# Designs tried in a protein design chat: VHH binders against c3ng28. Part 56

Target 1, 373 residues: c3ng28
Amino acid sequence: MLIIIRPSGEIALKSPRSRRNFEHTLANNIRSVIKEGKIWRSQGVLFLEVNDNNKNIEELSKVFGIASFSPVMSIKSYNNNLEDIINKAKEVFAEIVKGKIFSVRAKRIGSHNFTSLDVQRKVGEALYPFSRGVNLENPEVEVFIEIRNDVAYFYYKIIKGPRGLPVGVAGKTVVLFSGGIDSPVATWMMMKRGSIPVILNFNLGGSVHRKFVLEELSVLRKWSGGHKLKLFIVNGTDVLIKLSQIEKRNRVVMLKRVMYKVAERLCDKANAKSITTGESLSQVSSQTMTNLYVTEYGIKYPIFRPLIGFDKEEIVELARKIGTYEYSIKLPEYCAISTKARTSVELDEVLKDEENLNIDYEKVLENSEVIEI
Key: E = the ipSAE of ESMFold2; O = the ipSAE of OpenDDE; V2 = 0.75 times the mean of E and O plus 0.25 times the DockQ between their complexes.

## First folded at step 20 (VHH; framework vhh_7mjh_2)

Design j7 (at its last look DockQ between E and O 0.17; V2 from the best seeds 0.00; counts 0 for: pae E 14.9 > 2, placed apart)
Fold by ESMFold2, look of step 20:
Structure j7 (fold): chain B 373 residues (1-373), chain A 119 residues (1-119)
Amino acid sequence: as target 1 above (373 residues)
Amino acid sequence: EVQLVESGGGLVQPGGSLRLSCAASGFTFSRYYMSWVRQAPGKGLEWIGRIYHTGDTHYNPSLKSLVTISRDNSKNTLYLQMNSLRAEDTATYYCARWSRYIEDLFDVWGQGTTVTVSS
């Protein structure tokens, strides 16, 4: 079957050079996901010829950069022959409009000896006997005819894509990925903006924690536009031991600073230009405005927090949509947070502690396990 | 209120053994990772190990041969078995619950139980 794929409107608004690059990346990502099809670009859309099956529809629905797509039938209309279009419309749409209130929508690209209204009226007349009538405002079913130069395309399904930008157009970001509910959602949001995530996990708990992180990444892999996901697993135990040397109230922020500093080195190694976290403002006491300021102080790369303004229930809704929620809840229970510890810190004290600890961030990264998903 | 209460500390001779317990209340214990942490007088915290909800464990390499962490989810209790104790094992021992909202951090601590190893 033939599918018209409509890029996100955001892509259509780019300069001609940028649009071509984004459309090219989108096409390559679709080729990586849909292995057995032929794909080509034409006048602001992509065409995909592939065997009809549910897997292809499901996979296309997860490719960032797609606004919508439609399976189509087509004919070539020699001499701009409207009768051929009307006859094909009856063949394709008669059963679709049977017993229903319907509408016909038409649009044209190119020069024709008829108007879009001519097409709508004539096709509407031809389909009316099969139907219960027409209603342009509140139809039970809409059928569509898109005439592009000398080819007419007929469809009645418009399947939504995830929109956004094609994965790959915005470079790489290092994601601090704990495996809880929030960091998979933050990863998804960055992929939606065209970024390739490079996953950094601080593991204090061995193989069980690692297993759940891998399961969550296998779900996210379905959204990556065919790009593999690279995972760096760092042993955080040695870092926690060193933190025993500083005041208890500073340890939470210091651990976060260590994570950011190791992520900084990974940005250098992977040629990534940002660090992404799943942090949300005021969700926990360590994520106050002051503590976040101290945590990121002096970090070379921008810190992206796509969830900074989200509440927990909004994050959970996204996690369910993405498919990671069911794996995230297999990890420790999230129902209670202790309020016993004061986590507010002072910048100068934290910086002095960091200097005295003299952690070799490069060595911490070099001792990581590296996995490609 | 979420609570962790340690017990079983006391005086023990070098070479002896001791089992510490940590009673958990106010949360679904079986769904959380847990750890033991100790602090010798005048020193910083030293992480002993983590136990997953499944019973799997991960230890500080320097203590791995000396300790065993276990849990009984039906009794909401965490245990630390220590063998071949030395004077340097004198410390206050804490149990701690891992947070899932802050990457790999403790969010609940017990008040501690003191172990003194002395001849």
Scores: ipSAE 0.000, ipTM 0.227, lowest interface PAE 14.9, mean pLDDT 84
Fold by OpenDDE, look of step 20:
Structure j7 (fold): chain B 373 residues (1-373), chain A 119 residues (1-119)
Amino acid sequence: as target 1 above (373 residues)
Amino acid sequence: EVQLVESGGGLVQPGGSLRLSCAASGFTFSRYYMSWVRQAPGKGLEWIGRIYHTGDTHYNPSLKSLVTISRDNSKNTLYLQMNSLRAEDTATYYCARWSRYIEDLFDVWGQGTTVTVSS
């Protein structure tokens, strides 16, 4: 089976050097996902040759950087032989257009003694006897012919990809991963922009929490373009016990700061240049603008909050689309970060508490369980 | 009324073993994490361990080798098995329900049961 893969439109807008790099990364990611096949780049598209029984083809719909892909039949048409194209079109499309209103779409790249319109007309005429008629505006079925130099490609199926950029082109980001609904979505969004996530989880729910986090990550792994996901699991209970030493009203914000501080250390270790969270503005008391300011204060890496402007319904919809929602909702309630935090914690209080707690963030990270997915 | 009632405390010799019980009432016991905490005379509260609703456990590393926490959800009862008791284990032992929110790690407490380790 031969498949034409169309890269995301935004890739084509890049400089030639960047475009080549992105396409190269995309090809590598596709290789990783498909495992068995031949892939090559030509004239702005990728070609993938695989066995007809390849079960991984459907996974292309989860490879970021793909706009669409199509299984194709192809012939070599030398000497601008339009008749060969017409004959092959009849062979490939006669059954497809049988009893249906159809249209023919043709495009060509290269030098030919015929136009795309000529191809559309001639192929249309040839297919007409098999069909119920032709309608260019509202066909029941569209058939496609793409002529690239001396090769003509025939297809009628266009499968949508997820678009975005190939995972790996934007570097690494440490994700504060709670296992709730939001953090998997945030992770997915960052992957869509080409980032490789490094997962940092504070386990507050024991084995059950761990189980669901792993399941969520298994889902996300299908979107990672073949990139392995590293998971660091911190014992959250130990952190909570330490936090019992400070005022109750500040514990939620302090927990967040501890998470950011540990994430910062992980960035250093993993050569990540950002921290990603699933935070949404004013979604909960701990996520007010003031509290976000306080929690982030002094962190040397950018903190990306891809969901900052999303409402809960939108996030849930994305979670459903991604496939993480069904796992996220099974997490015990105690695994969630508290919703009863102060809406405005004072920076000086938090800094003083932080000093008093004197948490060794490096040690916290060193004691974490490390899993590769 | 939500209530926790500890029992099983008493005098024990060094090297001895003791099993404490905590009877829960007034809430769905099986849905909550439960904990044991102790307070020695003149000292602050010390966390012993937690048991999840699934039965999984997490212990204070300093006490892990000496204690086992278990639960019977059918009886709404929490247990603390202590072995090789030492004089420094003398304390009032409390059963506590783990809070849903981190602002208050324990939202329900028992009255406590006193354990005295002495020759």
Scores: ipSAE 0.124, ipTM 0.587, lowest interface PAE 2.0, mean pLDDT 92
ESMFold2 (binder alone), look of step 20: mean pLDDT 89; pTM 0.899

## First folded at step 21 (VHH)

Design p2 (framework vhh_7mjh_2; at its last look DockQ between E and O 0.00; V2 from the best seeds 0.00; counts 0 for: pae E 28.4 > 2, placed apart)
Fold by ESMFold2, look of step 21:
Structure p2 (fold): chain B 373 residues (1-373), chain A 119 residues (1-119)
Amino acid sequence: as target 1 above (373 residues)
Amino acid sequence: EVQLVESGGGLVQPGGSLRLSCAASGFTFSRYYMSWVRQAPGKGLEWIGRIYTTGDTHYNPSLKSLVTISRDNSKNTLYLQMNSLRAEDTATYYCARWNRYIEDLFDIWGQGTTVTVSS
């Protein structure tokens, strides 16, 4: 089976050098995801030769950087012979248009002895007897002919891809990954911009928590363009014990600050330039404007919050699309520390407590379990 | 020259049956959708139904139980079978070729054949 793959429009508009790099990364990602296939680049598109099955279609639909793709039939037309194109169009499309109202669309790249309109008219005339008629505005089926130099490609399916940029083109980000509904969605959104996520999990729920985090990452791995996901699991219980010494209402924000400070050290270790969280403004009491300001105060890496403007329903809809929702809702609740936070904590209070606790963030990271997914 | 010629009309008793024919010439009959239309005395045109190149049909709902449209592409002929005829079915019956690109417009008509249903 031959598939024509159309990169996201954002890639097509880049400088020639940048476009080449992005298309190369996209091709490598597709090869990593689709085993036993051949992929090559040609004049702004990619071609994939692979066995015909639904698994390959599903996997390809999850590769960031793809706008759309189409299974094609093709001929090499010696000297761009229009009659050969018309005859092949009848062979490929006759059953497709049979008893249906149709339209023909044609596109050309290169130099030819005919126009795209010539192709549309001649093929339309040749297919009409098999059909129920032509309707340019609202056809039941639309057939496509794309002529690239001396090869003509024939298709009638256009399958949507996830768009975005190929994973790997935009550096690394450390993701604070709780495993709830939000953090997997935030991870997905950063991969869509070409970032490689480095996953940092504070384990607060033991082996059951670990299990569902691994399952969620297994789902996200299907979207990573073949890149392995590196997971750092920190024992959050030791941190919670130290936090028992501070005001109960400040503990959630303080826990977040500990996570951010450990994430800073992981950024240094992994050569990441940002920290990503699934936080959304005002979704919970720990995520008010004031509390977000306090949680990131003095952190040297930018904090990306791709979900900052999303409400919970929007996040849930994305989580269902991604496939992580069903695992996220199975995570157990924690009773190790109060889950209620003040809607507005005092910065100076938090900073003083932080200084007094004197947590060794490097040691917390060094004691982590490291897994590749 | 494109031409459609209807035949098979005449006098028939109430409750009777009649089969009309439409002979086509001057075009590739098998590539066109075809229709039957009728006009009762003093009335406007009434669409009966159409037949696609595949043999599929689509009928006026008020006439669906009374009529069957068929085609024989090897003979370039369109047929209308009418059953259980009543006096109200008295009309001139026309066959028509559909416009290839505008399906709700007929571009060629026959002269018609007259059916009279009377005791």
Scores: ipSAE 0.000, ipTM 0.073, lowest interface PAE 28.4, mean pLDDT 84
Fold by OpenDDE, look of step 21:
Structure p2 (fold): chain B 373 residues (1-373), chain A 119 residues (1-119)
Amino acid sequence: as target 1 above (373 residues)
Amino acid sequence: EVQLVESGGGLVQPGGSLRLSCAASGFTFSRYYMSWVRQAPGKGLEWIGRIYTTGDTHYNPSLKSLVTISRDNSKNTLYLQMNSLRAEDTATYYCARWNRYIEDLFDIWGQGTTVTVSS
């Protein structure tokens, strides 16, 4: 089976060099995901030859950088023989348009002795006897013919891809991954923009927490364009023990700050150039504007918060779409370590506490468990 | 200082078995993926396999039936058990630390131990 794959529209808007790079990355990602067949680039689209269509459809539907794709039938049309195209169209589309109102859409790339309109007209005429009629504005079925040089492609199914950019084109980002509803969504969003996530988790819930985090990541792995996911698991309990030295009201904010500090070190090591979180503004006490300011103070990397403007319902909807929701809801909200978390912590106080704690962030990272998914 | 030291190499007859060891020092061994790589005379490097921090293993498909990688974190030691050795298995075998942070990179190598399979 042959599938034509259309890259995201935004890829086409890139410079020729960038476009080629993006398309190349997309092709590689598809190869990594599908793991069979042959893929090649041609004239702004990708072609994928595979044996099994159903399995591949689901997988392709999760490859960022794909706008849409279609299973296609193809023939070589030698000498611009429109009759061959018409005959093949009859073969492919007769049953599809049978008893239905239909339309034919044709496009061509290359030099031909006929126009797209000619193709539409002639194929339409040929298919008309099988149909209930033709309506260009509101057909029940639309069939497509794409002529690329001396090859004609026939299809009637257009499957939407997830769009976005191919994973890998934007570099790496360290994700503070809590295992809640938000962080997987944030991760997904960053992948959609072409980032490879490096997962940093502070385990505060033990084995159960670990289990569900891994489940969530298994879901996200389906969206990673074949890129492996590295997970660093820090024993959060050890960190909390240290934090017992400071006032309870400041521990949540300090924990977040420690996470950022460790993430910063991970960025250095992993060649990531940003930190990503699932934080949403004012969703919880630790995510007030003031506390966000305090927690990230001094961090040298950009902190991306793709969910900063999202409400909880929106995030939940995305989580459902992604497939992580069912796992995330099983995790207790561990961020509520202190019911007495202040909505506004003073920077100077936090910095003083941080100095007193004297946490070796490099050591924390070094002692983390590493899992590749 | 971070160091890997291989041992256990030597002369073995075809069909024989050999166990190589790699002693690690200078880093938290248990937190790193470890790998074995070999280089036959006049050939390039060949990846044998790796062992994860969890103890799971992944092998070169061409060698999977002939090798077993294990680790003892309490001893900071990596092992390579080889069975049914053939002449083509003659090579210098290297222990390598997998970079924790960068995909598909080894950041520390041992000096290697030579295995010669000959009648």
Scores: ipSAE 0.299, ipTM 0.662, lowest interface PAE 1.3, mean pLDDT 93
ESMFold2 (binder alone), look of step 21: mean pLDDT 89; pTM 0.892

Design p3 (framework vhh_7mjh_2; at its last look DockQ between E and O 0.01; V2 from the best seeds 0.00; counts 0 for: pae E 13.3 > 2, placed apart)
Fold by OpenDDE, look of step 21:
Structure p3 (fold): chain B 373 residues (1-373), chain A 119 residues (1-119)
Amino acid sequence: as target 1 above (373 residues)
Amino acid sequence: EVQLVESGGGLVQPGGSLRLSCAASGFTFSRYYMSWVRQAPGKGLEWIGRIYTTGDTHYNPSLKSLVTISRDNSKNTLYLQMNSLRAEDTATYYCARWDRYIEDLFDIWGQGTTVTVSS
């Protein structure tokens, strides 16, 4: 089976060099995901030849950088023989348009002795006897013919892809991954923009927490364009024990700050140029404007908060779409620690506490468990 | 100092089997991904496979059916079991420590052990 794949529209807007790179990355990602057949680029689209269509459809639907794709039938049209195209159209579309109001859409790339309109007209005429009629504005079925040079492609199914950019084109980002509803969504959003996530998790819930985090990541792996996900798991309990030395009211904010500090070190090591979190403004006490300011103070990398402007319902909807919601909701709200957080912690106080704690962030990272998914 | 030392190489007949070992020292072996890489005479480096800290493995698809990578953390040793060896498997085999932070990078290499498959 042959599938035509259309890259995201925004890729086409890139410079020729960038576009080629993006398309190349997209092709590689698709190759990594599908793991069969062959893929090639041609005239702004990708072609994928595969044996099994159903499995591949689901997988392609989760490859960022794809606007849409269609299973296609194709013929070589030698010498611009429109009759061959018409005959093949009859073969492919007769049953599709049978008893229905239909329309034909044709486009061509290359030099031909006929126009797209000619193709539409002639194919329409040929299919008309099988149909209930033709309506260009509101058809029940739309069939498509794309002529690229001496090859004609026939399709009637257009499957939407997730759009975005191919994972990998934007580099790496360290994701503070809590395992709640938000952080997987944030991760997904960053992948959609072409970033490879490096996952940093502070395990505060033991084996159960770890289990669900891995489940969530398994879901996200389906969206990673074939890129493996590297997970660093820090023993959060050890960190909390250290934090017992400071005022209880400041521990949540300090914990977050420690997370950022460790993430910063991971960025250095993993060649990531940003930190990503699932934080939403004012969603919880630790995510007030002031506390966000205090927690990230001094961090040298950009902190991306793709959910900063999202409400909880919106995030939940995305989580459902992504497929992580069912796992995220099973995680105990380990943020019970957060319920007692001050809505506004003073920077100087936090910095003083940080100095007193004297946490070796490199060591924390060094001692982390590493898993590749 | 961090060190990897391969052993077990030698002459083997086609169709034969061989098990290579890699002894690790100077670091916490159990915390690192490990890999086997080979280089045939006059050819570039070829990745064979890797083993994670969890014991999970990934292999070069072209070699998957012929190789098994395992590890014994208690002995700080990495293993490569090779079966049904062919002449084209003649190469120097290297043990390499996987960079835990950056994908597809190795930070420590052994000296290599040579495997020759010949009748």
Scores: ipSAE 0.045, ipTM 0.415, lowest interface PAE 2.9, mean pLDDT 91
Fold by ESMFold2, look of step 21:
Parts: structure tokens; C-alpha cells; sequence
Structure p3 (fold): chain B 373 residues (1-373), chain A 119 residues (1-119)
């Protein structure tokens, strides 16, 4: 089976040099995901030759950088002969338009002795006897002919891809991955912008927590364009114990500051230039404007919060689409640290407590368990 | 209405032992992870440990030789066994529930039960 793969429109808007790099990365990602296929680039599209199976269709639907793709039939028009195109169209499309109101769409790349309108008219005339009629605005079935130089491609399915940018074009980001509903969605959103996530998890829930985090990452791995996901698991219990010494209403913000500080060290180690969290403004008391300001105060890397403007229902919708929701709802994240955080903690108090706690963030990271997914 | 009620506190001699209970009602106890936390007079909260739905436990390292957390899902009861008690173990002991579906920290806490270790 031959598949035409159409890169995302924002890739097409790049400079020629950047576009070539993005298309190359996209092709490599597809090759990593669809191991048994042959892939090549041709004038703004990619072609993938592979065995016909539903697994390949499902995998392609999760490759960032793909706008759409179509399985095609093809012929080589030896003399640019429109009759050959018409005859093949009948072979491919007769059953598809049978008993249906249909339309024909055609486009051309290259120089031909006919127009796209010629193709649409002649193919429409040839298919009409099988059909219930033609309607260019509201057909029941739409069939497509794409003529590229001396080859004509025939398809009737356009399968949507996730769009975005190919994973790998935008560098690395360290993701604070709690394993709840939000952090897998934030990870997905950063991959959609071409970033490779480096996963930092503070384990506060033992073997059950670890199990569901790994299951969530296994799901996200299907979206990573073939890039392995590197996971750093930090034992969060020792940090939690130290936090019992400070004012309970400040503990959540202080915990997050510890996470940010460890993430900062991981950025240095992994050559990442940003930290990503699943935080959403005002969704919980620890995520007010003031508390987010205190949480990130003094951190040298940019903090990306792709969900900052999302409400919970929007995040849940994305989590279900991604496939992580069913695992996230089984995983408890934090317990027994504090039940009532202040809606606005005091920066000076938090900084003083941080100095007194004197946590060795580099050592916390060095003691982590490292897994590749 | 969700409730957690601790019991079993009281006066105990140094070196003695106590078993605290936490009766849960108003929710499906077997589906939640549970924790014990304590607060000595005039001090901050100290986490003791947690128990998962499977019965697996994880303890504060400074306390793990002294405590055992268990649960009886058929009785909706969480237990804390404490041994070799010292004066520094004098505190109010609380049980707490994790909400495994929500990231926020709106845990349910019990009223507490006071343990006094004194000769």
C-alpha cells in the first residue's frame, strides 16, 4: 500500500532551509514508528509504501507534523493520456460512488496537456452512471485525483493527523510529571510543538504510583514520533518529611519549589532549556497568580505552562483523546502534606524556609531511578 | 458525609505500645490510600506513613522501626501499631485520606486522638 502524507501547514510556511529540516525530521519520525515501510519526500509531501493494515493507520494518526494522509492507488500516465486516468478512476471509484451522490476533486503538480477541470468533468461523466448524481457542495462521497507529473494518484479517504511540529525540532523540555490528569496533557502539548520531553517524577505513592506513571508514559510514547521517553523517578518521601517542619499552608508551594529546583538541575544535565508543568491558573489554591509567582521565583529556566488558560473540562477532554485519562484517574498524587493551602503565600517566608531546609537538589537528582520508555 | 474518627489514644508508659484505630464512614474505604500523621504539642505536622489499597506501606524513615500501618477493608478501619514508645512520641495522631482522582490537597482528616507517653 502507498500512502500520501501531507505535512502540517505551519511546516509549509517555514523558510526553505527550515522546511527541509522539519520534513526530514518528520520522515525520520515516521520511519521510527512504521518500521516495515519505505518513505521518501517529493515536492511538499511524503510517500510511504507499507503493507496494508490498520495498525499502520493508527500509528500515523499519532505522528506530530502530519496534517493528513491518504492511501492511494496510482498509475503512470505514459503519454499524459487523460483516458488512462479516466479508466483507472472507474476501476477505483465505481463501487465507492455506487448509489451515492458524489463529487470529483482534482489537482495537478507539473505541466500537462489538460486542466484539473478537464479531469473533474471527464471522470465525473464516467462515474455518473454508477451513482445517484453529482453535488459539488454537499456530496455523500468525495473522490480525489492528484496528478503529480506523470503519475496520477486516486483516493477517497483523507485521514486526519494531529498536526503540530515533528517531535525533535524544538529541543528538550523537562516536564514535572505528577501522573495526574494534567501533566500527561501538558507533555502531549509540548510534543505537539516539536519538543522532546524529559520526564521528572517525584514518587509519593510507592509501587502503585510508579505503575500508573509508567502506563501513562507508555501511552504518551505512542505520540512521541519514535523518540524514547527518558524518565527520572525521585523518591519524594524524604522531601515530604522535611516539609513537615514548615507552616502547613506553605507546604504545597514549597514542595513545588523543590520540584522546580531539581528540574533546574535536570535541565543542565539533559541540555534542556525549559521546564514544563501541567499547572492551570486558579484551578486549585496552590496555583493562584501569587502562588505561581512564588513557586517559580529565582528559577533560571523558562517555565512553560501549556495548560495555564485551560479549565478542567478542557484538560479532561484532551486527556481522553490522548488516552491517558483512564490511568490518571487511578493514581493518587499527594496526600497528608496539607489540606488547606493559602491562596497567597508570603515569598519571604517561603525563601527563609527554603534556606533553613537546605536541600541538596543535585543529590536528590543523582539518587533518582532512570528508565527509558 | 465523609468522616474519619481516630481512637485508642491515652496515657502509656515509656517502652510501652499502643494500637490506634481510625473508623472511616461515608465513602468506599477500600478504594482509597490512607495515611497517619502526628503533631506534637507546639510542633508542626509529621508524616508517619501511608498504606495503599493493596496493603503495601511506606514509612517515614525515622519512624519505620517503631510503627506498623495496617487496614481492614471489611471493617473500614485503618490501624497504627506503635511500639517502644518514648516521651517524644507524645502527640495528637490523625488519619487522613488521599483522593486518588484529584491533584489538589483537599484531604479528609480525622479529629485526632492524643497519645501521652509519660512515666
Amino acid sequence: as target 1 above (373 residues)
Amino acid sequence: EVQLVESGGGLVQPGGSLRLSCAASGFTFSRYYMSWVRQAPGKGLEWIGRIYTTGDTHYNPSLKSLVTISRDNSKNTLYLQMNSLRAEDTATYYCARWDRYIEDLFDIWGQGTTVTVSS
Scores: ipSAE 0.000, ipTM 0.202, lowest interface PAE 13.3, mean pLDDT 84
ESMFold2 (binder alone), look of step 21: mean pLDDT 88; pTM 0.882

